VH-VL binders against Metalloproteinase inhibitor 4 (TIMP4). Designs and how they scored, part 13

Target 1, 195 residues: Metalloproteinase inhibitor 4 (TIMP4), of Bos taurus (Bovine) (o97563)
Amino acid sequence: CSCAPAHPQQHVCHSALAIRAKISSEKVVPASTDPADPQKMIRYEIKQIKMFKGFEKVNDIQYIYTPFDSSLCGVKLEANSQKRYLLTGQILSDGKVFVHLCNYIEPWENLSFLQRESLNHHYHLNCGCQITTCYAVPCTISAPNECLWTDWLLERKLYGYQAQHYVCMKHVDGSCSWYQGRLPLRKEFVDIIQP
Key: E = the ipSAE of ESMFold2; O = the ipSAE of OpenDDE; V2 = 0.75 times the mean of E and O plus 0.25 times the DockQ between their complexes.

## First folded at step 4 (VH-VL)

Design c09 (from s02 with light chain S99R; framework fv_sotevtamab; at its last look DockQ between E and O 0.03; V2 from the best seeds 0.00; counts 0 for: pae O 10.4 > 2, placed apart)
Fold by ESMFold2-Fast, scan of step 4:
Structure c09 (fold): chain C 195 residues (1-195), chain A 120 residues (1-120), chain B 112 residues (1-112)
Amino acid sequence: as target 1 above (195 residues)
Amino acid sequence: QVQLVQSGAEVKKPGATVKISCKVSGYTFTDYYMHWVQQAPGKGLEWMGRIDPEDGETKYDPKFQGRVTITADTSTDTAYMELSSLRSEDTAVYYCATGRYSSSWYFDYWGQGTLVTVSS
Amino acid sequence: DIVMTQSPDSLAVSLGERATINCKSSQSVLYSSNNKNYLAWYQQKPGQPPKLLIYWASTRESGVPDRFSGSGSGTDFTLTISSLQAEDVAVYYCQQYYRYPTFGQGTKLEQL
């Protein structure tokens, strides 16, 4: 299983749901109603604590589904514990909530203060911004609503300093720039290497 | 061992503000919503709102929006409900309540209730 | 806003007899994706907070006597007490949690 890099803000903007939950139990279930289909899934029973983005008609959900095999991007979550997860995912055609390794999935305690704050206050309001990954220099903005994401360039990490401490925020004039929760930043990477 | 302990009864004049506390013990306060429910004398239960103690985010029923403020103090594991511009119709028992098990939105634990009487 | 309506408003039942309380929601509280009814029942005695009896329409809360049972699906729900005991005299409330919580008006159960 291989995942294209996506910023936490992109995951929240492009997922059908984002929730904070504890995992109560797990069960291996068939992937389809056809008894000849050998494909399996894991169904997790969850305690949904909070919905940041999600369903139009129901306050919380009780199950999420993921592929059984890690080669199919299945995720392993710690069941029957007090551990909290941030989970993002999609809603399948039959209404099941589907989560896999390439979604934004993180133990809650691993999230920075700004990431936690952004789930409530920033990410959903700034989905009009374009986040572009920089793989090499030169890397320059091509549109005023663009923020350049440099974690791969500077740290060779999926979630480096910039993903943990900045949100791409839209200004009144329609332009976007990185914001660290205190003052708006105008330069995308120089302040990260020499803050 | 889970307990929700509320502050004592209050008598207020019309136009006043009341602030009721709900101190929790026996579980991690920041892991679950805290809800507030109003029950007028001889009447049913009405959900007022809830807070996420982790970050202070609140949701209120439109009926109470503008008059109710719910807050949480994580240093003391205490939730508060403040109701302003009190009217005689606000005379009621107020409960804090939380849902710990399989949904955050039915309530397996309740405070003992706080009677607020609004009279001139 | 989902409106919950209970019937009857009050009933009197002799000790050892069956008590039946009904609850109707203005729209379905069955979520087809998880096949659960978002419906709870509470018991409230004078001077006490409500006590959870049933959740997910038919699952009995731990410690609740087996004479209490919940049934129904979609919009029509029933709480049954198979053999009334003196301590069961109380007001009973249904609650939906499919959306923001709303409660029925309550049913007062009295001993005949």
Scores: ipSAE 0.718, ipTM 0.854, lowest interface PAE 1.3, mean pLDDT 89
Fold by OpenDDE, look of step 5:
Structure c09 (fold): chain C 195 residues (1-195), chain A 120 residues (1-120), chain B 112 residues (1-112)
Amino acid sequence: as target 1 above (195 residues)
Amino acid sequence: QVQLVQSGAEVKKPGATVKISCKVSGYTFTDYYMHWVQQAPGKGLEWMGRIDPEDGETKYDPKFQGRVTITADTSTDTAYMELSSLRSEDTAVYYCATGRYSSSWYFDYWGQGTLVTVSS
Amino acid sequence: DIVMTQSPDSLAVSLGERATINCKSSQSVLYSSNNKNYLAWYQQKPGQPPKLLIYWASTRESGVPDRFSGSGSGTDFTLTISSLQAEDVAVYYCQQYYRYPTFGQGTKLEQL
């Protein structure tokens, strides 16, 4: 399984849902009702603590699904523990919540203060910004509403300094720029519609 | 209509602990932060901390950090503020407060206040 | 923490006259991205909790009389009562919510 590096903000923006949850149990289930289909899924029973995104589509999530095989980007979560996770994923056509290794999935305790705050107040409000991953130099913006993400370039890891401590925020003029803990951490922070 | 109803006045000795409640009605308890504000007699207002009733996440002012505990019971729509190691300077009226909007960092709804008197 | 300083500490104004209360923040509470000032004003009468008057520096809360107005930007803000009424006698507080909330020390407004 190979995933393109993405800033947590981009993960949230491109996901149908984002939740804080505990994992209660796991079960291997068929991917379909067709007995001839050998594909398997892991079904996790979860206890949803909070929903940051997706409440317009789903109110309460009881189960999430992931591929059984790691080769298909299946995710292994610790069941029957007190461990809390941030889970991002998609909603399938049949209504099932689907997560895989390329989604932004992290133990809650691993999230920075800004990341935790941004889930509530910043990420989903700034999806009008494009965060571009820099893989090589030169790396330049192509539009004013673009932020350059350099963690991969500079640190060669998925979530470095910018992922942990920066948010790409949209200005009233439509341009975007990185902010690091210098601005209010509230939902109204980037509300350009509300008078 | 929105109502925040606090528990009654308390008299405590230095070193004791006080716990006051704030019961809410007229809105979804878990949708907004609940804040607590201290006001010493004849003095100004000081923010103590807040809780997100949905997940229990709290933030405290450093002045009260280590002595204050804010909790929420979603089954009864009640927020609590517990202050330990009480001192004479903790004598004050304590308010629960919340806002109509998601962030609720300004406060358009207030409890009636709870007087806590700390004296030897 | 952002320190809020009000001036004056006390003010006596005759009925029908203008009352002006100032509030200064130790740093700007203007957010450049939305061009909003994270500043509120409250009125508090004896034995009562504070009552919200103004938020976003200049937006009047519902039910608040037109004679109350807020102005200013950045670090300097003003609450104005255009024509003082007897019921306006109270202590007034400014509050920033750019960061975790902090209040001014209060201004006692009395009738002259």
Scores: ipSAE 0.006, ipTM 0.550, lowest interface PAE 10.4, mean pLDDT 89
Fold by ESMFold2, look of step 5:
Structure c09 (fold): chain C 195 residues (1-195), chain A 120 residues (1-120), chain B 112 residues (1-112)
Amino acid sequence: as target 1 above (195 residues)
Amino acid sequence: QVQLVQSGAEVKKPGATVKISCKVSGYTFTDYYMHWVQQAPGKGLEWMGRIDPEDGETKYDPKFQGRVTITADTSTDTAYMELSSLRSEDTAVYYCATGRYSSSWYFDYWGQGTLVTVSS
Amino acid sequence: DIVMTQSPDSLAVSLGERATINCKSSQSVLYSSNNKNYLAWYQQKPGQPPKLLIYWASTRESGVPDRFSGSGSGTDFTLTISSLQAEDVAVYYCQQYYRYPTFGQGTKLEQL
């Protein structure tokens, strides 16, 4: 299984749902109603603690599904535990909630305060912003609604300080820039950290 | 054993503010929403709002928006509901409630209720 | 908002007889992905908070007697008490939790 990296904000924007939940149990189930299909899924029963995105469908999700086979990007979650997870995923055409290894999935305790705040108040409201990963120099914005994700360039990891402590925020003029918390950060500071 | 224990009855004048407490025990306070429900005399149940105790995020029914403030104190495992600009029609029993086994918005645990009487 | 409407508003039933309370939602509370109806029933006796009886439309809460049953799907739901006991005199509420919670207006069940 290979995943294209994405910023946490991009994960939330591109996912149909984002929730905080515990995992109650797991069960191996057929992947489809076709008895000739040998593929299997893991169905996790969850206890949803909070929904950050996906509310327009339903308040509460009872089950999530992931491929049984790790080569198909199945994800292993700790069942029957007090461990809380941030889960992001998609809703399939049959209404099932689908999660895989390439989604943004983290123990809740590993999220920064800004990430927790942004799940509530910021990520889903700023999906009109584009986040572009900087792997090497030169790396410059090509549109006013673009933020440059520089953690790899500056720290050699994708979920560095910028991913944990900044949100790409859309302004009234349609431009986007990184900011901390509830106040917009000056765009000049963000531009200074790019090559 | 899950318990939700509310503060005692209150008598208030119109225009005043009331603050009701709901102290929890028997589960992890920050795991689930705390809801508040109004029941006026001889009337049905009406949802007012809720709080996520972990981060303080709230949602309110529009009927109460601007007059209700729900807060949580995780150091004492206590939720609070404050209702301002009281009117005679706010005379009611107020309940705190939660659904401990999930964040679903059905309620298997309720406080004992707090009567608030608004009279001149 | 999803409006919940109960019928009848009040009901008088002799001990040992069957009681039926209906609840209708203004839109479906069935979620197709898990095939569950997001509907609960509560019992409330005078001076007490509501008590959860049924969730997922038909699942009894622990400690609720077998004489209580829930049925229905989509928009139409029924609470049935198969043989009324004296302690069943109460007000009954349905509640949807598909969206932000709303309650029916209540049905007062009395003993004839």
Scores: ipSAE 0.017, ipTM 0.614, lowest interface PAE 7.1, mean pLDDT 86
ESMFold2 (binder alone), look of step 5: mean pLDDT 92; pTM 0.943

Design c12 (from s02 with light chain Y98W; framework fv_sotevtamab)
Fold by ESMFold2-Fast, scan of step 4:
Structure c12 (fold): chain C 195 residues (1-195), chain A 120 residues (1-120), chain B 112 residues (1-112)
Amino acid sequence: as target 1 above (195 residues)
Amino acid sequence: QVQLVQSGAEVKKPGATVKISCKVSGYTFTDYYMHWVQQAPGKGLEWMGRIDPEDGETKYDPKFQGRVTITADTSTDTAYMELSSLRSEDTAVYYCATGRYSSSWYFDYWGQGTLVTVSS
Amino acid sequence: DIVMTQSPDSLAVSLGERATINCKSSQSVLYSSNNKNYLAWYQQKPGQPPKLLIYWASTRESGVPDRFSGSGSGTDFTLTISSLQAEDVAVYYCQQYWSYPTFGQGTKLEQL
């Protein structure tokens, strides 16, 4: 299974859904309603705790589907535990919610404070920013709305310190830059008496 | 043992603000939404809104939006519902409720209710 | 808003007899992907909070007697009490959770 690298912000921006959930049970099911299809999937029954991003017509979902085999990017989740997961995924043409290894999937406890806050307040508002992965030097900005992602370059990790502690945030002028933590309170006092 | 314990009855004048508490025990407060539901005398149940205690994010029914504020204090495992600009038609029993099983949006556990009376 | 309408508004049934309460939603609460109906039923006695009886239209909550059953799909749902007991005198509410929660107006069940 091979995945294009994507920052957590990009996963949220490009996924049809992002939820916090517990896994209640698992079941091996046919991949389609066609009896001739030999492919299998795992269907996880979930307890959806929160929807950060989702499809328009329903408050929560009860099942997610993933390929049976890891070679087909199937994901293994721990069922019947108190563990909470952040899950991102797509909605297939038949309405199934589909999750695979190339989605952003993390135990909730592994998420930083900024990532948890960004799921509610920052990621979806800043999808107009471009995040570009740096693989070698030189690595330079090619557009004002671009943030350079250096976790692979500096730490040889897909999700290093930058992914965990920064958001690529759009400024008033349309440019983007890395932001750490919540926005600092900024107040410009303009003296309306003295031009 | 899961319990949701609400503050006692309130009598308020029109235009006042009321703040009701809901203290939880028996589960991890930050794991599940806390909802607030209004029940006016002789009427059905109306969902007012919910909070995620983990981060304080709220969603409100448009009918109450602008007058209702839901907050959570994780140090005391307590949710609050504040309703401002009270009118006589706000006289009701107010419930906190949580959904812990297979959906966050049907309610396995309820507080005992708090009667708010708005009268001159 | 999804509007939930119950019928009848009130119902009187003799002990040991069947009670039937209906609930209609203004739009379908059946999700084809998971084949679930986003519908719950509650029992409320005077001075008490609502008590969950049924969820997913037909799944009985733990501890609820088996004389209570839920049925229906899409827009039309029924709560049935197969043999009324004195303790079942209460107001019953249906609730959809397809979108933000809305409740029916309630059905008052009395002993005849």
Scores: ipSAE 0.593, ipTM 0.820, lowest interface PAE 2.0, mean pLDDT 88

Design g01 (framework fv_umesolerbart)
Fold by ESMFold2-Fast, scan of step 4:
Structure g01 (fold): chain C 195 residues (1-195), chain A 123 residues (1-123), chain B 107 residues (1-107)
Amino acid sequence: as target 1 above (195 residues)
Amino acid sequence: EVQLVESGGDLVQPGGSLRLSCAASGFTFSSYSMNWVRQAPGKGLEWVSFISSSGSTIYYADSVKGRFTISRDNAKKSLYLQMTSLRAEDTAVYYCARDYLTGDHYYYGMDVWGQGTLVTVSS
Amino acid sequence: EIVMTQSPATLSVSPGERATLSCRASQSVSSNLAWYQQKPGQAPRRLIYGASTRATGIPARFSGSGSGTEFTLTISSLQSEDFAIYYCQQYNDWPLTFGGGTKVEIK
């Protein structure tokens, strides 16, 4: 399975939902009602903590589905753990939530302050911006609403400094540019309940 | 306001080693990629090395590959160039220079330069 | 590597005259070209980036033009402070490369 690189903002913008959840249990289920279809899925039972996107389609999500095989882009999640995940995915016509390896799936603790802030405040509002992945120079904007994503080129990482600390933000005139946000002074001020 | 200050230039014998430093002030050093550029006496500018903001992407000019090592310490707001196996042709003023990266083009060229530090390789 | 060739090597002009400096790339660099000014004993100063965009604080008499492989820097009415060496630099591909420089001197 291979995935086209996508910035976290693009994942949120192109997904039907984005949630923070814990995984309660795991069960292997058939992919279809056709007995001749050998494909299987994993059904994860989740405890939804917060929804960032998807309110128009679903209120509370009990299960998410992913292909069984990693070659079919199946995702392996840690069940019966206190681990919190950011999950992005699609809502199928029958109401099932489908997630796969090419979605943005990340332990919550791995998200930067700006990413956590952007899930609540920035990503959804700036989906009118176009983020273009740069693989080599030359790389120049082709439209005013375009931000160039250079983590692959400059950091040799899918999610480098730019993905972690910048949002492609739309201005009043319709143009877009990178917004760095406010960086935390210390890690202890990021997602702490009791200071 | 925004400044880069180089130090460490000295007279060194061929085959010797030297470490250059560049101290940044007045801006968020960890947000910028950095370059070393040198200029031999009476000659033009020659790009030497590049390091990305995190330090994970590094490029060198062919003339210095295997001999020079660029590094940075974002906590100390400092850029370094470790030079080994120095040759007479490495004699130059060494400048550190900041890249300016925005969402409309990769680079706006090198917008902030230090004053330079002189390295002389001579017996 | 992309080779940058500047011409002329030396340009002799009188104050108030127009100076035109040329920079040629061995292959296309699109508009990823910067111009720098260097006065004796000083660090370079960025004048132009993106082939034609004037850097903040740079006087309007400086203008850049061109794309692809052929670029020019024009100083429309040369002032005494403009006598310096000028370098073009491409940032289209690695390694980064500078031209050999054009020295603008008093005629």
Scores: ipSAE 0.000, ipTM 0.442, lowest interface PAE 17.5, mean pLDDT 84

Design g02 (framework fv_bermekimab)
Fold by ESMFold2-Fast, scan of step 4:
Structure g02 (fold): chain C 195 residues (1-195), chain A 123 residues (1-123), chain B 107 residues (1-107)
Amino acid sequence: as target 1 above (195 residues)
Amino acid sequence: QVQLVESGGGVVQPGRSLRLSCTASGFTFSSYAVHWVRQAPGKGLEWVAAISYDGSNKYYAESVKGRFTISRDNSKNILFLQMDSLRLEDTAVYYCARDYFTGDHYYYGMDVWGQGTLVTFSS
Amino acid sequence: DIQMTQSPSSVSASVGDRVTITCRASQGISSWLAWYQQKPGKAPKLLIYAASSLQSGVPSRFSGSGSGSDFTLTISSLQPEDFATYYCQQADSFPLTFGGGTKVEHK
């Protein structure tokens, strides 16, 4: 399975749902009502839910669904443990909550302080900002509402320092820039990068 | 089921002290930041003080700083406001209120409020 | 301290009217603004948080908009139960501050 890179903020903005939950059980279920279709899904029963996004679309959530096979972007979650997950996902036409490998899925303990705070306060409010991935230098802003994401360029990983410690925030004039909690960040960050 | 109930208000003399309490029930009190907000008769709302979910951070309005002390007891689900050196300007209904989000050192809004307790002064 | 100025201080309206209340911050507060409704003798009720997010259980006729220093609460079609005093509150920095309130009363 192949996923386009997306910042945690983009995942929250583009998902129908964002929650924190524990996984209490798992069950393999058929993917469709067609008995000739051998495709399977995993149904996870979830508990201790905190919802960050999705209030208006679902009243409560008992189960989430993911493809069985990793080649079909199935995600494996640890059931019957103390592990909490941040889960983003979609709500299917039949009301099922669907989660796959290309969604933002992280053990809660792996999230930085700013990421945890941004789920409550920042991500939802700043979905009007555009986050653009930098693959090479030079990398420059093409629109005033744009923030440049450099984790791939500088650390060669999907979620590096910038994904963990910055949020792309909208200013009163409609422009956007990176924000690190209480610490203001000047836009010199990208300008320091040399070929 | 989710509720906050204030107590401890009454008639006081200027310069005296009074302690307000707010008892929480129906939710995990230790997960929420909580606020004291007051309203003088016929006037608008005035934020007074707040305490983080774990008690590590306390905040005060300038008008009460140095005179009022906010504290909490998470084992008993109780919020306190110790009011020292009371002045006529402190006459108000005092509300306790729960912050919107849990485990948070930023404050978003107040979704659950108590009924209020009146603090007033004798001649 | 961030000062919050509400306008108007009172508005006379009829059922079915569109009512608009404005709130101005003395400094930029991004989207860190909440709106409350208070009826006489009652505690305030949260309507909107984060400038535009509708609190669960609040009717869809209430909406919030704005960012930076200028904010608006709109009631698209006023109902009998909406006659009340409305307050904005900034959540950007301590001390938290409320606007002076807007009383929506019968014409």
Scores: ipSAE 0.000, ipTM 0.428, lowest interface PAE 20.3, mean pLDDT 84

Design g05 (framework fv_solitomab_arm2)
Fold by ESMFold2-Fast, scan of step 4:
Structure g05 (fold): chain C 195 residues (1-195), chain A 123 residues (1-123), chain B 106 residues (1-106)
Amino acid sequence: as target 1 above (195 residues)
Amino acid sequence: DVQLVQSGAEVKKPGASVKVSCKASGYTFTSYYMHWVRQAPGQGLEWIGYINPSGGSTNYADSVKGRFTITTDKSTSTAYMELSSLRSEDTATYYCARDYLTGDHYYYGMDVWGQGTTVTVSS
Amino acid sequence: DIVLTQSPATLSLSPGERATLSCRASQSVSYMNWYQQKPGKAPKRWIYDASNRATGVPARFSGSGSGTDYSLTINSLEAEDAATYYCQQYDSYPLTFGGGTKVEIK
C-alpha cells in the first residue's frame, strides 16, 4: 500500500470526519454480504472522546472499519489500551466510518500543542489554502494562496518540523502563509521556502 | 535605507476631507502590507486599516468605515489614505507602517513607520 | 474586538531598578508585539512575537507570556528607556493596541 503525501491540515480538510478516540475492542468481519467473497475487514469498537469534524453527518460513532490486509491499506490499532488516537476518515453511504492507512492516524500524545489547537480552531477555517509538497529545488509558489511544504525536501520524512509546528493560514486578502503559533522558528526551513 | 516618508500637516474644517501620502523606498513595495494607525493628542494608538499594494485589497476599522479609503500608486511606491466627513474626533497624528504580507514575518507587526502626519480638525 | 489592558498606566522608577509592564488580553492571543514610543516620535517596534527583540533593542529588555497574559521586563532601567510602551495583538482583525504604560525615570 502506498499513500500520496498529505499535510495534517490537508487530511482534516479532505476527510469527512476527525475525532479523538480510544479503541475498546476489535473484530474481524466480512467485507460484504456475499458469502463467496473472501474479503475481510476489521471493525474497531471505539470510545469517542471528542469530535473535531463530522457534526453534520454523524453524532454517535460506535464503530470504525478498515481493510483486513495491509496491502489494501488496512490499519492496525491497539485495543484495550490507554492509547488515544486522532483518527480521520470517510463516512460511507450506509453511515459506516471508514479509516485506512492513508488517512491521518496519530497517537494523540505525539501531536504538538499547535496541532491540538489547530484541530479546534485553525484547520477548518483555512481549508481554502493550498499546501504543495516540495520534492526538489527549485520549489516556488504558483498562487498567492499556496504554502510550500518542505519536510520531504529537508528531513526526508512525511511529518517533520513543519507539519508538526505550522498551519497554512489564510489572510483577509486571500493569500496564505505559514503560521507557527508560539514555537521557535527554524531558519533553514524558512530560508528554503523563499518564493 | 528602508524608509516611509509622509506628507505634511493638514488643518481642516469639520465635514471636509483629507488625503495623506506615504512614500516608500528601499524595498519591494508590493511585498508588504501598508497599515494606517492614528493617535489622538495625548492618547494611545488606534489601528484604522491596511492595503495590500499587490492586489489592492483593503480592510478598515469600524471607527472609520464608510469614510476611509486607502489606495496605492505602484509606479511611485506611494500609499494614500483619504478620510472624509471629518469630525473633531479625527484630530490625530496619522502613521503609515509596513508589515510583511507573506511568510512567518507577516505576524511580527509593523517594523518600519512613517514619521507621522498631524491632521487637525477645528472650526 | 480583542481588548488589551495594560497596567500600570504610569511607572516611575530610578535608574538600575527592574520594571515589569503587564498586558492582558480579553481572549487568548497567539501573537503579541510591543512598541516603544518617545514624545513627538513615531512608535518603534521593540519586541515581536512575545519575546524576540527587534534589531538594536538592548539585552536588558525581555518579553514573555502566552494566552491572555503578557509582560515586558526591563532588568536594569536606563535613562533612555523613558517612553510609553504599547502592546499589540496580531491574532485577528481589527488589530488592537493596549492603552500604553508610561515609564518615567526619577
Scores: ipSAE 0.000, ipTM 0.448, lowest interface PAE 16.9, mean pLDDT 84

Design g06 (framework fv_tixagevimab)
Fold by ESMFold2-Fast, scan of step 4:
Structure g06 (fold): chain C 195 residues (1-195), chain A 124 residues (1-124), chain B 109 residues (1-109)
Amino acid sequence: as target 1 above (195 residues)
Amino acid sequence: QMQLVQSGPEVKKPGTSVKVSCKASGFTFTSSAVQWVRQARGQRLEWIGWIVVGSGNTNYAQKFQERVTITRDMSTSTAYMELSSLRSEDTAVYYCAADPYFDWLSYYYGMDVWGQGTMVTVSS
Amino acid sequence: EIVLTQSPGTLSLSPGERATLSCRASQSVSSSYLAWYQQKPGQAPRLLIYGASSRATGIPDRFSGSGSGTDFTLTISRLEPEDFAVYYCQQYDSSPYLTFGQGTKVEIK
């Protein structure tokens, strides 16, 4: 399986859906209603905790689908555990929510504060910015609305410090630049609510 | 008990440098951010910069960028602020301050714990 | 950089009276990133309010904060003798450049 590199912001901007969810169960299902099609999918039953994107298309997501084989970019998620995931994905023509390895899929605990904040407040407002991956020097902007993504160049990581701690933010004049985020404040404890 | 203890007062000549220490105890140093603030007699508080202890990443106020260096030593739970090319207008009390709640809340609380201050006097 | 302007510069009141202190920002500041500090002569500042309206641990309920955008207020409902001090607002919203206001002195009349 081969995926084009994409910054977390690009994943949110280009996906139809972004949610935080737990995985309740899994089941192998046919990929289509055609009996001659041998392809399989895994259907995960989810408990949706929060939606960040997708309100216009779906409200109550019960299942997500992914290819069975890893060679087809199938994703393996832990069912029946306490693990929470950030899931991004597509909505297929038949209404199924489709997630695969090239989407942004991350245990919630692995997300930085800026990434958690950006899911609510920054990513969707700044989808007009262009994020360009730098693979070699020289690497220079070609348009004022461009942010250069250097995690691979400088750290040889897909998601390095820049991806975790910066958002490409659009300014009033239409230009874009990397923003480190605001200093987060102490959160008061609130009653635990289980949806 | 959460506390920050700073090094003692300094008297320096113009053109020299000063290095102030700030030792943390009673909270998880590696999860905190330590900030440096100064105040000249009868003047407002002025932010100098901060360090995210775990990563070593620093940010400095534009006014101080060419003269200040903030570092930390994880083994001694101590942060340092070094200011070079001292001038008489650098005479002030220098404070370190920290957010001790970052570790368990994954947030900064504001500057909830402050050092006692270090008087730096620059005179001939 | 964001400039914070506090008013009045000096507020002369008697114990038991209400104090209202203002902090105005040169550009919009998220309420989540505004704090208030109290400083007495010869002492380090003490955090009173964070997130514009949340009291810090151990701070009496007579202190309250409010506001959003460019206008923020600290209110002390009934001044106690120990409340006569200098008060500073601070913003965290412009991440590489944290700034303080110039202070409001609350003094006994």
Scores: ipSAE 0.000, ipTM 0.427, lowest interface PAE 16.6, mean pLDDT 81

